# VH-VL binders against UPF0179 protein Maeo_1037: the designs that were tried, part 8

Target 1, 145 residues: UPF0179 protein Maeo_1037, of Methanococcus aeolicus (a6uvu3)
Amino acid sequence: MDKRITLIGSKIAKTGNEFIYCGVLEECSECRFKKICHDGLIVGKRYRIVSVRSAKHPCIAYGDGVKVIEVEPSNNFTILIESKKALEGLTLSHSDIQCNNILCKYYNLCHSEGMPEKYKIMELHEKIKCPKGNSLIKATVSTIN

## First folded at step 15 (VH-VL)

Design g6 (from k5 with light chain G28D Q55E)
Fold by ESMFold2, look of step 18:
Structure g6 (fold): chain C 145 residues (1-145), chain A 122 residues (1-122), chain B 107 residues (1-107)
Amino acid sequence: as target 1 above (145 residues)
Amino acid sequence: QVQLQESGPGLVKPSQTLSLTCTVSGYSFSSGYYWHWIRQHPGKGLEWIGSIFYEGDTYYNPSLKSLVTISADTSKNQFSLKLSSVTAADTAVYYCARDWDEGDHPYYMDVWGQGTTVTVSS
Amino acid sequence: DIQMTQSPSSVSASVGDRVTITCKASQDIRTWLAWYQQKPGKAPEPLIYEASTLESGVPSRFSGSGSGTDFTLTISSLQPEDFATYYCQQARSFPPTFGQGTKLEIK
């Protein structure tokens, strides 16, 4: 029951999507939706969208407007891990994969924002074809916080 | 030509701490990933005790967790097992093992030590 | 924990026989299974990783198959040096667990 109401860009307002709350934008300081958008959310925390309301509202930050959403905290991330480290149920110390190709389609899974010092592997998924040749596996991990 | 060798006392009294060391030769501890301790009692088969990752994180069998400590001394190319409050049920052959070096998945054991027999008796 | 159950517990066979040993997991482990051979008085040695990949130097008469929960180790033509105890081990989830062993004896 840590569910909250907020607003997010219409293009990303889909049930099941997740985001990291990054705080109040300067453009929003006098916005009439400021309280609804931002109250009750913790900067740096990850949230999952559990419902989306159909009405759009104009917003400077989102060109296609925003929709009202209900969110709940999510401690689970999907990331890429070096396959040789990855056994389900282990708690690993976080270590970024050494690659700075920001144009890689997997970049954000290799360099997930908001990761804590340690995480627990909840579920392993498929191995991926890394363009650099790294041996990587997708995993759902938990922050344990 | 990787070799692992267990060493330590063969006889331990109940309630004491069992202490074993695995010496790694022909391979650097820091080049591996996980390093394991496994034991075998004739009536119970093989039981994984725990492991240490080369950077220091440790992992223990939940059935033993409060009793087990694994540590490493990278300057000596060694890792060690301590098992506290032992009973006769801890009588076993103890093995150290390396995680499969050529593999793409952890927790397969490719090189095992010769094993050392530890007897717990009063 | 994932329990690994081997069948049979013991096999008596003759040189030249085809032998099949079964390993069953209590949960899906995909193909994350290893087989080890242990000869009397010796440490276990790896035979097979990933359900079906032979370790270097393992004779081709050994093969492994299966995925999910049901796995087999097959020796196509038994040799005198194959009389040993065989263990399966899952590497799907923490903690890793072993089957209870299958002892292969000469008739």
Scores: ipSAE 0.705, ipTM 0.894, lowest interface PAE 0.9, mean pLDDT 88
Fold by ESMFold2 at other seeds, look of step 18:
Structure g6 (fold): chain C 145 residues (1-145), chain A 122 residues (1-122), chain B 107 residues (1-107)
Amino acid sequence: as target 1 above (145 residues)
Amino acid sequence: QVQLQESGPGLVKPSQTLSLTCTVSGYSFSSGYYWHWIRQHPGKGLEWIGSIFYEGDTYYNPSLKSLVTISADTSKNQFSLKLSSVTAADTAVYYCARDWDEGDHPYYMDVWGQGTTVTVSS
Amino acid sequence: DIQMTQSPSSVSASVGDRVTITCKASQDIRTWLAWYQQKPGKAPEPLIYEASTLESGVPSRFSGSGSGTDFTLTISSLQPEDFATYYCQQARSFPPTFGQGTKLEIK
């Protein structure tokens, strides 16, 4: 698996964090770091941070600056699944969790962007305390079966 | 209350297809989650065959995957098992079962059918 | 596949005895284990879910404990109706698997 060097906002730069690369920002067009920030990354692809260098660098797009990170492609990501569906090793058809509470701290795990039609449950983690009372479990899922 | 009942031929010839139906009473198939088929050979333990999710997805024991088909007819409140190319080793009591309705974790069986004995013999 | 191994294969005991049956998983299944009771000629019936939660209507003389790989089913004072075969089953990962059974017989 090909590791790459890039830069990301210092607040997000933590080993184990994942992100979806969204492309070159308009503000980056004049940046001298543009090549290292963006070359070799594929728009829409998920990456996992494997190491972080401590030095901050100025960045027009990030007020707290950026840090140099090493990333690798990731086909695994974390979501919340209805507990009654979730057995490790099953491939489930995606269905939305019925909840409109956009202020919920779990909202993005319940409504993960870029969800495939089907996913395989790789590992189940802890159940969470859903404010609405839904029975949900965190899971690492994969688009590769 | 909730009742599951297996039905189908008790005698099947080798190389034929075993076909069983589970009829659900007192509960809607569409209200459940997973619905299972399990079998038990004479004097032996239990073997999970496969399941169907209420929305239609099916899951099969990898040891039987190419031989098993599970389907549902929600209008009749039934789900069915087909096992192709049977041999004497498929002689067993066959059970259907409902996934635990009151729980928050799948693949526990709370209601079982009475079982139907299938003998594979020429 | 997670292998489930029960011990002992059979137990002879008298009414009123305390009996323990063990179930060992080949890998960590947390508490995702069920126990079933099967009387001769009958379908299995649930006793315990999630290692320790009794199914509704199950007498309190039955109890389950354990986590990870080692689990026990305990019957505190045997009754005549408790002589049966007992199976454990993991629900951690696909496919679900059962122990080979423990037969509890009258001494």
Scores: ipSAE 0.695, ipTM 0.886, lowest interface PAE 1.0, mean pLDDT 87

## First folded at step 16 (VH-VL; from g6 with heavy chain S31R)

Design e5
Fold by ESMFold2 at other seeds, look of step 18:
Structure e5 (fold): chain C 145 residues (1-145), chain A 122 residues (1-122), chain B 107 residues (1-107)
Amino acid sequence: as target 1 above (145 residues)
Amino acid sequence: QVQLQESGPGLVKPSQTLSLTCTVSGYSFSRGYYWHWIRQHPGKGLEWIGSIFYEGDTYYNPSLKSLVTISADTSKNQFSLKLSSVTAADTAVYYCARDWDEGDHPYYMDVWGQGTTVTVSS
Amino acid sequence: DIQMTQSPSSVSASVGDRVTITCKASQDIRTWLAWYQQKPGKAPEPLIYEASTLESGVPSRFSGSGSGTDFTLTISSLQPEDFATYYCQQARSFPPTFGQGTKLEIK
């Protein structure tokens, strides 16, 4: 069983959305929903929302309240990899792409948060034209759990 | 300008460990990406054995089971192959090769060593 | 593993002939295929990357084509130095694999 029930802010509670679980917030230490919100989730792990219940509940951390969601681990990510490293089926050690252009439309694919120490390349997609001239390819990768 | 040269014993007894070294000249090992070992059995085609990435990660042909170890000595501009528990089936010409330097896709071999013949015999 | 099958296994031809060698992959490899030439007593040397891109210094009489599963290497007018064994190799997925080779012999 890899699916979990949890709660998340109503604004981001949409099927298909992903998030990184950051742990129990200090504001939530007294919350009556603390167990449901946090049990079974791993700090730093990425999750995908697979279903959303419509009822809202109050939450001190989310001003518009929270909704009950069902999540599963998001073991497959899309990232950009240096093309010369990338063969389908290899397990690579993660390294950041040397670029600090925060305004780049690909920034989040180059600097994906929550990346494990190693990942396996499941599928290569198209090369992308990096504005800084890096030779990059879009890839679906999986975590090594 | 770039040259790869295999070295090691040409004759190895069954059950022993085959050990080969590839010396890289005219090019820095750390500038490359993947570095490969490939072998060619008598009268047969080519078989990829494994590779090492310049930062140290290694990758091995699953068909060779857990018998292969590849390592590098960056300070000597060398990388090495060890094949344990050899049998007569490991008799082959062994090549080292560099990943295509100027391309943007890995696992094409642009520079090969001359090859070294290893015979496994008692 | 992706299997690479070459045809023919050998071909006998004369200087000046046009020769075509084929390579078939057991799965779609897009254009991630290389061709190598191996002369007797020597290591393989690259001819073509990415199905159709000639390596630097390779004569223009060599050409490659194909995508997906079916690929060809063509030599438009054989020269004496072209008598060798030719191998294709896929670089779509780990582990890389080679065709069994095609030996091109002089008549």
Scores: ipSAE 0.695, ipTM 0.895, lowest interface PAE 0.9, mean pLDDT 87
Fold by ESMFold2, look of step 16:
Structure e5 (fold): chain C 145 residues (1-145), chain A 122 residues (1-122), chain B 107 residues (1-107)
Amino acid sequence: as target 1 above (145 residues)
Amino acid sequence: QVQLQESGPGLVKPSQTLSLTCTVSGYSFSRGYYWHWIRQHPGKGLEWIGSIFYEGDTYYNPSLKSLVTISADTSKNQFSLKLSSVTAADTAVYYCARDWDEGDHPYYMDVWGQGTTVTVSS
Amino acid sequence: DIQMTQSPSSVSASVGDRVTITCKASQDIRTWLAWYQQKPGKAPEPLIYEASTLESGVPSRFSGSGSGTDFTLTISSLQPEDFATYYCQQARSFPPTFGQGTKLEIK
């Protein structure tokens, strides 16, 4: 299994949540939890929280403290894709959906952080009602190189 | 109106490379999404060979992947098929086709060329 | 690959008859299925997309139905120009695949 133990801010520490590991922060250089927080994680890789321990611990980087979590790599995540490009099993070159409406409820699915140059479509879901009229479909994609 | 026309030699010797060109008229290659090659064997029916996306990505039938190359020349409004190391099993009618323009789902073919017969024999 | 199996391989019918042709997918393809008509010596032409959506200009006597794995093309009253070979094609999963065809002939 690729499961790892780490720590994350208490506000984000919920089963099913995902995050991108960004590396050791400058503030963490002298932290007593540095090894547990950072060992075994790959910079730029996406992880999913699979369990959360209830105890809070102090942390310089997270003002409300941190909780111990178990994570696994998340190669699969949900985005919106232009419907006319999207066939299950294709590997597409990533291109941004041109929209700057940050108030849109779909904004984060259209502008997912940490998108690789290419991704494989694992499963297509429902088409959505885009406020700007774009023809978009929700998809589970994989970052397998 | 959109028209597609295949061109290339009708007879190819075994082990050689089959080369075909599809010329697109009445429509710009860059306005489409996917552009396809399909072949039809007597008795085996239709087989999708591969496609090219207008921005350049190519996709090939896994059964043919190492033998197939699809490319485009946008200045000539053309896209081409090369199939290497042909055998008699590659004897077929070869079609080019455009992805359905009016829909919002890919890999339906709306405009087909008239087809060109390729025979592989000595 | 998703296999598409058509039946029957051929059917004989008269002008005015109602004809059904079936297409079965080896796994669920939702409604992502097209039907094509091919006359001798000519390229296939689209009839139906998305299992049931008629291509522009296709006569209303053609209809498609089904979802999942079982699909039907129906011609409600055959006309002389409808004698041809019909193919289904799935567009759920890469690579796209076709049925082996159904030849519709004059009785």
Scores: ipSAE 0.690, ipTM 0.888, lowest interface PAE 0.9, mean pLDDT 87

## First folded at step 18 (VH-VL)

Design c10 (from g6 with heavy chain E55S)
Fold by ESMFold2 at other seeds, look of step 19:
Structure c10 (fold): chain C 145 residues (1-145), chain A 122 residues (1-122), chain B 107 residues (1-107)
Amino acid sequence: as target 1 above (145 residues)
Amino acid sequence: QVQLQESGPGLVKPSQTLSLTCTVSGYSFSSGYYWHWIRQHPGKGLEWIGSIFYSGDTYYNPSLKSLVTISADTSKNQFSLKLSSVTAADTAVYYCARDWDEGDHPYYMDVWGQGTTVTVSS
Amino acid sequence: DIQMTQSPSSVSASVGDRVTITCKASQDIRTWLAWYQQKPGKAPEPLIYEASTLESGVPSRFSGSGSGTDFTLTISSLQPEDFATYYCQQARSFPPTFGQGTKLEIK
């Protein structure tokens, strides 16, 4: 467990929420919280909020301010995988599902941000009805450490 | 139409490496998903040895993992098994097999080779 | 590993009989089970995928049923060519595993 302290917008600062760290904004380059907000976080990596401190601080990037949070790396998450590849316990090399339908209700599961090069299938769930006819199954996966 | 054929030495000495090749006919190795090696000990059931995915990833039975290597030569439409440090316990009929082509779930075997008998004896 | 246990290990039956073969998984495999037939001197051949889906060209006298841990292969009217050994195989989790086989003898 690698816990880290950072700051996040007050609206999304809830225990159990996850986010992908996207780096330092240009507006934050001169901010007094820059090191606390960004030091020790890896661009593109997913984090889970494990605790939230109640004090709210002003922030140029968040109009409703930010709160101090404790985060840990999140290695388990849900994606869609081509059903013919997916056996529980296999470690697969990531490959994108080819689909440009951004209005699809499954779009974000097919095009998950921050996907690792390889992942292990921890649990298979239900097959879904893909509008394009792809044979896909929902899976909980973990990153390889 | 699709055929798989195992080939290799039928007799191997203990401690040596067993090497087998599966030749695929009537179908392209690159069109399939997983390709498997399975063996059957005399008078006993079937044991899955390992598989190779068309892109090159390999998966091995944990009971054999340090001894097994599976590879493919796509230009020859072949994939191969090497089992190192063999003993008499590795005497078996060895089969190659294709993952079910028409299905939506992996690790069902729809086409099998005829099998090749390998005897490990001093 | 998920262990697959078949029953009986051997059965003798007459042409025309209904025969059932049981396969039990050591843990829940949903319906991710296949059945294979192996005739003497030949490689195994698929009969059934996904517990109950017949492979193309398999006679309709073969059927499969079950989910979870208990599965059955049924031959409704045994024919002489059905003399073989039958294996179940789970495809729920890595590594895939087979049952020990059931030998069907025609008397």
Scores: ipSAE 0.720, ipTM 0.901, lowest interface PAE 0.8, mean pLDDT 87
Fold by ESMFold2, look of step 19:
Structure c10 (fold): chain C 145 residues (1-145), chain A 122 residues (1-122), chain B 107 residues (1-107)
Amino acid sequence: as target 1 above (145 residues)
Amino acid sequence: QVQLQESGPGLVKPSQTLSLTCTVSGYSFSSGYYWHWIRQHPGKGLEWIGSIFYSGDTYYNPSLKSLVTISADTSKNQFSLKLSSVTAADTAVYYCARDWDEGDHPYYMDVWGQGTTVTVSS
Amino acid sequence: DIQMTQSPSSVSASVGDRVTITCKASQDIRTWLAWYQQKPGKAPEPLIYEASTLESGVPSRFSGSGSGTDFTLTISSLQPEDFATYYCQQARSFPPTFGQGTKLEIK
């Protein structure tokens, strides 16, 4: 029951894609689809597209038109956490792992884009073999409570 | 070697605030990860009260959360417990403890204080 | 909260005996379990971390085993200083929780 119906540009309307809702665009203020496009969405919140309907509609903001999509909040994601900090159920303040090895296969899990100031550990998975020798554990975390 | 020592009043009246301090010696508070308060009621087992991370984040037993405050004074190498609105049920031996320093997993206690008995009585 | 249940509540034994204490978790805790020993009037002291890793200075007569929900602490040949209360503690999920204790007494 957390799913919402909205509209998004046809080019990016694919199941599995994610977006951050940025609010009503100025050019959309008088659009007849404004309510469907924007109701029920929270500014700054990340959403994942779970289904796409084939009908294309004209849109002032998207030249190729829009498609109706179902979305849900995207609140769980996977990161690496220092093992000594990580207990399931704790809410941690985010602290970057100090490592600049961009060739590391784990780099993106250590430096996840868009990390909030705080996150809750939902589930711990396996420890990984860090090439630098850091003691790290893979975790599913959440930005909501 | 690392030593922890609890201090504070041993007798507290109902409805007052219990305040305890743990003094850390032989080790820097800022070098550790989590620092814990645990209590043991007469004739009962151990109950984890809460912890503070070296950077200041605090975590409390949900059964006590609205009553508990943990803080640290890094310059004095100390951390403290306040428990508000105490009742006779808060009579216990109170321990502070360090999170296992050499481990690879949190919330194991490796060094404990000797404990301080707090009695809540009229 | 994950409930930790110890069995038995008490054990009466003689010096030299092999003693086994059981700890059962209400949920899978993998191997994230510690054992502590508490002598009368003293703070608990760590014995075992991670279900089976002995703390430094703990005699080799102590051993731990188990994973998931069922864990065992064994003392292979009981010594006079081993008469104490033993607690298990899970460290999988917030908040950490302790078993109710097993008191080991002399016969």
Scores: ipSAE 0.702, ipTM 0.891, lowest interface PAE 1.0, mean pLDDT 87

